Miniprotein binders against f4hyd7r31to219. Designs and how they scored, part 5

Target 1, 189 residues: f4hyd7r31to219
Amino acid sequence: DKIRLSAKRDAKEDEGEELPTELNTINSAGGFLVVSPDKLSVKYTNTNLHGHDVGVVQANKPAPIKCLTYYFEIFVKDSGIKGQIAIGFTKESFKMRRQPGWEVNSCGYHGDDGYLYRGQGKGEPFGPKFTKDDAVGGGINYASQEFFFTKNGTIVGKIPKDIRGHLFPTVAVHSQNEEVLVNFGKKKF

## First folded at step 16 (miniprotein)

Design pa
Fold by OpenDDE base, fold request of step 19:
Structure pa (fold): chain B 189 residues (1-189), chain A 80 residues (1-80)
Amino acid sequence: as target 1 above (189 residues)
Amino acid sequence: SPAEEARKALDEAKSYLEQAKELAEKGDYRRVIRLTMEAIERAYRALEIAEKTGDEELAEEAWRIIREAYRLMERARRLS
């Protein structure tokens, strides 16, 4: 509750900064995922899983910088075959075939193992696994320069934010029928 | 040039941050918050150009200003 309230307060004080509002479909047309017409959900539709055939999508705008805290959530509607869903932050130049945290200058909390990935290709123990019907959040605390993640409204962990520059809210799906809803703040968290 | 634009943006960011520090000493925390937002915006612009040009020194300086501005913004919000 307090984190969700602080993030909403900060987003109202952003004088003229455009907030993330929907998924960026321009960079998501890789054939591995389908974004809904409302641009607020993503589904993995590919049956031929190569380890590099990740359905990754960014928000249409970067996280705001004229605030102390940014936060967004996903809701796992379907965990699909493997539940290889990730939430995190990436740069604009991020490769749209990798999970957040598999590349340098990205981070991601992954649902299948509960590990945090920070560009070293090896995950570290971080939080619980997440699956169908879980709400999972990702946030930035700019004052402390930390990323933080949540599961069902509870903070599961924090890490130093070592990535510089603008960051995009990022979601990934990687196995058949994985489906995620995204909340950029239009709905009550 | 991109390098000149980055330096200009960094100098603007420094100026806003110094003004914010002076107003913090006077207890005008509402103006401190606004000036730190301007400092952050200018420093992010400097950082973006510096990363594209490979000017690591300017990138590090811009990142220092960003971190200092956020700390000052947080302090001002706690005191307002």
Scores: ipSAE 0.872, ipTM 0.958, lowest interface PAE 0.5, mean pLDDT 91
Fold by ESMFold2, fold request of step 19:
Structure pa (fold): chain B 189 residues (1-189), chain A 80 residues (1-80)
Amino acid sequence: as target 1 above (189 residues)
Amino acid sequence: SPAEEARKALDEAKSYLEQAKELAEKGDYRRVIRLTMEAIERAYRALEIAEKTGDEELAEEAWRIIREAYRLMERARRLS
């Protein structure tokens, strides 16, 4: 868990930056989502009859940049019917009804197949699947310019970050009853 | 104008990065870390404007400054 501790240390060294603290309910207002009152959990509430009716939510702020590492986690409370939960990073203009990684300038680690998606239309083998009761993390190593992901505290993969500019922590749910809790660092990882 | 704002931000970023390099030679790694953060902030502002205006040359220049600043910050943290 050195990554979890490193991310906490780096956040304490940030000065003058607004940090992600909650899910952005403005972007989710037209989607297939219910975001909890505390804005730290999201549930997919529709039947998944079509593959492009994704419930995607960004954090309220982009990942901080005045640090060497950024990291956040989700906890899979309910993997729903298909387990199509994703964690990743997206640019501010990302489309609300797309999985992270389906469009350019985004990436996402997906639970149902364990694949990484990074704007190429199809996923690539990357890490293990994840499902109910898993804690899954996504992070940026700014010095190496890599995205990295964890499952239950262990790094499962790293990939080059070829995306410039501010990136928003992003989560997605895509089949009936999928539900995740999001930890932006307020709770110990 | 956006172009003037972007150029000014990038020039500030370069200045902070140069100051950070000088302090690194003197072993003042705490100030190196702080100055690289300032450089990164200004270069990101320049990059954001450049991407919105389609100025790819400026965007690439800002991105190079950002990556160099992160490398220097990481080195400073290791040496401190």
Scores: ipSAE 0.816, ipTM 0.933, lowest interface PAE 0.5, mean pLDDT 87
Fold by ESMFold2, look of step 18:
Structure pa (fold): chain B 189 residues (1-189), chain A 80 residues (1-80)
Amino acid sequence: as target 1 above (189 residues)
Amino acid sequence: SPAEEARKALDEAKSYLEQAKELAEKGDYRRVIRLTMEAIERAYRALEIAEKTGDEELAEEAWRIIREAYRLMERARRLS
């Protein structure tokens, strides 16, 4: 895929910045998720709460800014009982237990409805739903100041990036057994 | 002070961006790319401080520099 290859090329030219390499386990949402030992997968573990608490995790570093494009992917290993998996970007201070895009200064593409959420109270139609065995990507085009998302290598949509400042790659799981693997670029897209 | 640090960072960002524009006129696109990266880094620092202190004017100045630097970097990559 030309888009995924182009994003990978640009990320390799990041001069002097530390890149996201793993999920941040310091700020996990407590009993709602478990991050794997290699910090590249997350599973929703709550079986006693239904639909009220989100397992949100950010990358260990913000997306680099000294480049034209940033991109990462998740792979949906298990869509759980509701398929409420999300990929997006959030500020460092983003409130854990919120889906990316539910609050201002965040955005998220959600698997159960295919909607984009960007802090406007409700989601908007955006792309296809995504579920088990899908690879879903999120990226930033700094030149155009847009977020873009992919499903299985194809761009599903772009949205203006109205958020200033550093942004963290963010993943959320929100119903029983939802599980995702995260690829920050160590594996070819 | 935070205000002094933010102003210094923004001034550095403006200086790097102006140097990058001069080099773009000379066709030295590798140095343009390097200088726009420096401008972006300094402007992001200024933006971060400005947002923490509520200085929206400085934040908007920093954000304008950031967008301009990205546009110049993109042009330089196309031409290099």
Scores: ipSAE 0.819, ipTM 0.933, lowest interface PAE 0.5, mean pLDDT 87
Fold by OpenDDE base, fold request of step 19:
Order: structure tokens, then sequence, then C-alpha cells
Structure pa (fold): chain B 189 residues (1-189), chain A 80 residues (1-80)
């Protein structure tokens, strides 16, 4: 409650900045994922044939910059076969077939191992794994220049934000039947 | 030109940041917050253009202004 309330107080619509509100279906058109009609959920519907057959989707807008803190959440509705779900932040130019954090200028917290990925080719120990019925959040603290992640309302870790410029809230699914709901602040989980 | 636009945006960002610093000394923290938001917005525009043009010096300067503006914004919010 307090963290969600603090992040909501900082992201005031009153600053004339367009907020992330839905998933971007234009740049996420791949054979691996389906975005729901309301653009607030994503499902991996195909068989994972290759390690690069990642279903990744960005928000329609970057994280707001005229605030001290930004935060968004996912809810894992189905962990699918492998639970290879990731939440994080990526650049506009991010390759839409990669896990967030597998490429430079991206960061992701991954559910299958609980590791943080930040473009170094391997994950780092970071937090707990997450699976079905978990709520997982990703945020930016601009004052400290940190990323932070949450699981079920608890901060699991923070890292230095070494990425400059606009960042998009990003979610990835990678194995069959993985399904997540996204909350950009309009819904209560 | 993109380079001129980036420089203009950076100069605007610097101006807003300096105004914010002056108002912080006067204790007008509400206006400090607004001016830091303007500084951040202008500096992000400068940064975006600089990254596209390969002007690393301007990109670094814009990023410095962004970081300083956020620190001032945080201070002003704590004091308001």
Amino acid sequence: as target 1 above (189 residues)
Amino acid sequence: SPAEEARKALDEAKSYLEQAKELAEKGDYRRVIRLTMEAIERAYRALEIAEKTGDEELAEEAWRIIREAYRLMERARRLS
C-alpha cells in the first residue's frame, strides 16, 4: 500500500506527460505472443523452438521523467511450462525477440531463476523466483538513479541505473502458456 | 540543425536548473520542483538528439544536468 501510494503520488497526470497505459501491439507483432484486446495482458501461445523465440512487449509510452519514482506491476496468471517470465526496462530500439537484460541498455528481473540481467551475458543473484499468482513490480528511482523490483509488495532488490535516456516498461514471456497481466496504475491487483 | 536544437535544449535546461537553485536558496520549494521538471524535460531532449548525432560530449553534459535536477527536485520535495 504505502509504496504503491507513494509511486501514485509522484506520477501525477497533472504534469502534461503521457504515461504508459497499455502494451504496444505495433512493435510487438511476433509469432510468439498474443496481446489481449484490452492491451493489458500477454500470453505466449507458441512452442518455444529456439532460445531467441522470446515474446517481449513494451508499454505504449516510456516511463515518465518529470517525477522522482516510476513503478509498474505484472501479475503472473499462468507460469506456463517453464515460468521464464521477465519484467524490466528497455530502450525504444530494443530487439523484440530478446529477454530484457540480455541486450545492452536493458534490465530485467527473471522469474525462473530470480536473477537480474543487465546486458552482461549472464544473470546475477538478485531476488526470489516468481511464478503463478505472484505480483511483481519494476520501478525507477530517478533521484538515486536506481532500478528496483518488488515481489508481492516487498522490495526484493535495487541496482544502479546505468542506462541513460527514455526507458519503456517491458514484459517478456518465453514458454508455452505463460500469461501475465500488466498494471500501469489503472487497476488494483 | 539537430546539433543547434540539442545545444538550445541544453542551454534551456541549464537556465531552468540555475533558476531552480536560486529559488531553493529563497525557500520557494514548490517552484523549484516545477523548474527542475522543465530542466529535466529539456535535458532529455538534448540527450536524445546528442545520442542520435553521436555528440557524446553534449550527451554527457545533458545527463549531468538531468542527475543534478533530480537531486534538487528530491531535496525540494523533502523540504516542502
Scores: ipSAE 0.869, ipTM 0.957, lowest interface PAE 0.5, mean pLDDT 91
Fold by ESMFold2, look of step 16:
Structure pa (fold): chain B 189 residues (1-189), chain A 80 residues (1-80)
Amino acid sequence: as target 1 above (189 residues)
Amino acid sequence: SPAEEARKALDEAKSYLEQAKELAEKGDYRRVIRLTMEAIERAYRALEIAEKTGDEELAEEAWRIIREAYRLMERARRLS
């Protein structure tokens, strides 16, 4: 339900863990994107002459594991030329410059087609497309071992999580002028 | 060594999980939640090392402990 997904982070159950708070600018593909000074927004700055020049960025910390649920959101400020914005989760060693979900050990919900990508060679029908002015969320349910995603506060789907180990909240921009604001929970969802 | 560190972490995770199970039988769900968190933390450490060293047997063992701990934590959360 929409109300269940708007619940605040369960701080009582993740004590002692460092949490995602900002985008990781050390590992970002700086030639294809710019990250804002507060490290909470990213914009694609390249013309994307090659289709593999993805502006992908991970959070500065993996999702906490000493809790039953994790959740974060993005807001699509500008869907750019092609609307190829993605939200998902990736392992620490994920190849920067690839969309989340294009490779094994990653998962991504993509705005331009509404598909879920999870390293199976192609995307699968999953949820609605999303574009400018949409708020899109991604989460992990650890008890059921599922990823879930939302659009504008409403869950759009759940998928089995077959990936072990620490996972990083991940966002991607991939065509000119795509711009995303990221909310790791500092602002109420 | 990495292998010694991974085995130690996994043994600690198993110990925390067993203690959590005992407390669950007594209805002390506040402590169950805390102990499952400790088990999860240690098992994730073991899993991380096992995956980097290619020790799939240890990785699978750690992952089993992790899933069991989450199920127990969820049950404890529901009950109090």
Scores: ipSAE 0.808, ipTM 0.927, lowest interface PAE 0.6, mean pLDDT 86
Fold by OpenDDE base, look of step 18:
Structure pa (fold): chain B 189 residues (1-189), chain A 80 residues (1-80)
Amino acid sequence: as target 1 above (189 residues)
Amino acid sequence: SPAEEARKALDEAKSYLEQAKELAEKGDYRRVIRLTMEAIERAYRALEIAEKTGDEELAEEAWRIIREAYRLMERARRLS
């Protein structure tokens, strides 16, 4: 509750900055994922699971910087075969066939193991796993320079934000039938 | 040049941050918040250019201004 209220307060103070509102379909890894017509959901449709065939999608805009806190959520509609869903933050130049946190200048909280990834390809214990019917959030606290993640409205952890510059809300799917809905703040968190 | 643009943006960011500090001493926290937003925007522009050009010194300075501006913004918001 407090986080959602803080994020909503901070988003109102952002005078004239474009907010993330939908998924960016232009830079999406074609062939691995399908973005819905409303650009608020993504599904992994590929049957050929190679380790690098990650369906990654970014928001259409970076997280706002003229605020103290940014936050967005996903809802896991289907965990698919493996539940290899990730939420995180990446640079504009992020490789659209990698999980958030597998590459330098990215971070991601992964649902299959509950680990945090932050550029070294090795996850660290962080929070619970998440699966179907879970709401999972990712946020930035700019005052403390931290990333934070949530599961079902509860903070599961915080890490230092060592990544500089504009960051994009990022979601990844990696196994057949994984489907997530994204909430950039249009719906009540 | 990109380098000149980055330096100009950084100088603007510093100026806004300094003005924000002065107004914080006067208790004008609403204006402090606005000026810190301007400082952040300019410093992010400087940082973006510095990262593209490989000017690590300028990037570090821009990042310092960004961090300081957010701390001041938070303080002003708590006091407003």
Scores: ipSAE 0.870, ipTM 0.957, lowest interface PAE 0.5, mean pLDDT 91
Fold by ESMFold2, fold request of step 19:
Structure pa (fold): chain B 189 residues (1-189), chain A 80 residues (1-80)
Amino acid sequence: as target 1 above (189 residues)
Amino acid sequence: SPAEEARKALDEAKSYLEQAKELAEKGDYRRVIRLTMEAIERAYRALEIAEKTGDEELAEEAWRIIREAYRLMERARRLS
């Protein structure tokens, strides 16, 4: 709770920046997913038997930079047939058919293996797997230049942030019926 | 030009950071926090341009300013 409360206070202090409020439906991988009308949930609609079509979506704005900490959460409504849900951060130009962390300039915590991916060719053991009914958070600590992640309110790990520049909160769904709800801070964490 | 805009933004960032350091010596941490935000904003602008133009020297300089500003902001928040 301290982590969640601290992140909320930092975001409020930074009211002069435009904050992420919803998923970006313009540049999303719309052929593989559907975003809800309120733009706060996403579901993978493809069968994905071939593994090539990741349903990745960024927030509508990058994480604010005039603050010490940024944080957002997803809630796993449905882990689908393979549980390949991810939460992370990506540069604006990130390839829309890739899991966060598979390419350079991105970072992702993946539910099916619990690994952290940060654009270095492979995943690294990192935290627990996460699945249906889990709340999973991702954040940036700017002073220490680290990404950190949570599962159900508990920090599961931190890793160095080697990415410069603006980063977008990013969510991915990758197998049939995977569905997440996204909380950018408008609801209490 | 983009290069002139980037250098100007970086110079502004450096100026804000130096002013923030002076105020930190005087214990005016609320103003330190505001000035580090200004420095970060300008340095991010410079970094953004530098990365688009491939100017790695300017990008690294901007990134160094950004990291220093965040460390100063953190100290100021802890002391305020």
Scores: ipSAE 0.814, ipTM 0.931, lowest interface PAE 0.5, mean pLDDT 87

Design pa
Fold by OpenDDE base, look of step 16:
Structure pa (fold): chain B 189 residues (1-189), chain A 80 residues (1-80)
Amino acid sequence: as target 1 above (189 residues)
Amino acid sequence: SPAEEARKALDEAKSYLEQAKELAEKGDYRRVIRLTMEAIERAYRALEIAEKTGDEELAEEAWRIIREAYRLMERARRLS
């Protein structure tokens, strides 16, 4: 609750900074995921044939920098076959078809194992797994230079933010029928 | 040139941060917050250019300013 309230207070449009509002469909890995017409949900529709057939999508804008805290959430509508859903932050140059945290200069909290990935290829124990009907959040605390993640409104962990520059809210799906809704702050967290 | 633009942006960021520090001593926390936001914006611009040009020294300096500005912003918000 306190984090959601803080994030809402800090994400003021009043600073003249463009906020993430929708998913970027232009750079989406075509063929592995379908983004909804409202650009606020993503579904993995194909059969995962290869470990690199990741449906990853970024927000249309980077996280704002003229604030102390940024936060966004996903809601897992369907965990699909494997529940290999990830939430995190990536640079603009992030390679499509990768889970956030599998590449350098990215991080991700993954639902299937509850591990944190931060560019080392190996996940580390971090938080609980998440699946259907879970709300999972990702945030940046700029004052402490930390990433933090939430499950159902509770912080599950924090890590140092070693990545510099603008970061994009990032969501990934990887197995058939995985579907997530994204909330960039238009709805109450 | 990109290098000149980055240096200019960094100098502006430093100037805003210094002004913010001075105003923090005076207790004008609302203005501190605004100036730290300007410092952050300028320093991020410097950082972006520095990363593209491979100027690691400038990138590190910009990142130092960013971190310091956020710490000052947080302090000012707590005191306002």
Scores: ipSAE 0.867, ipTM 0.957, lowest interface PAE 0.5, mean pLDDT 91

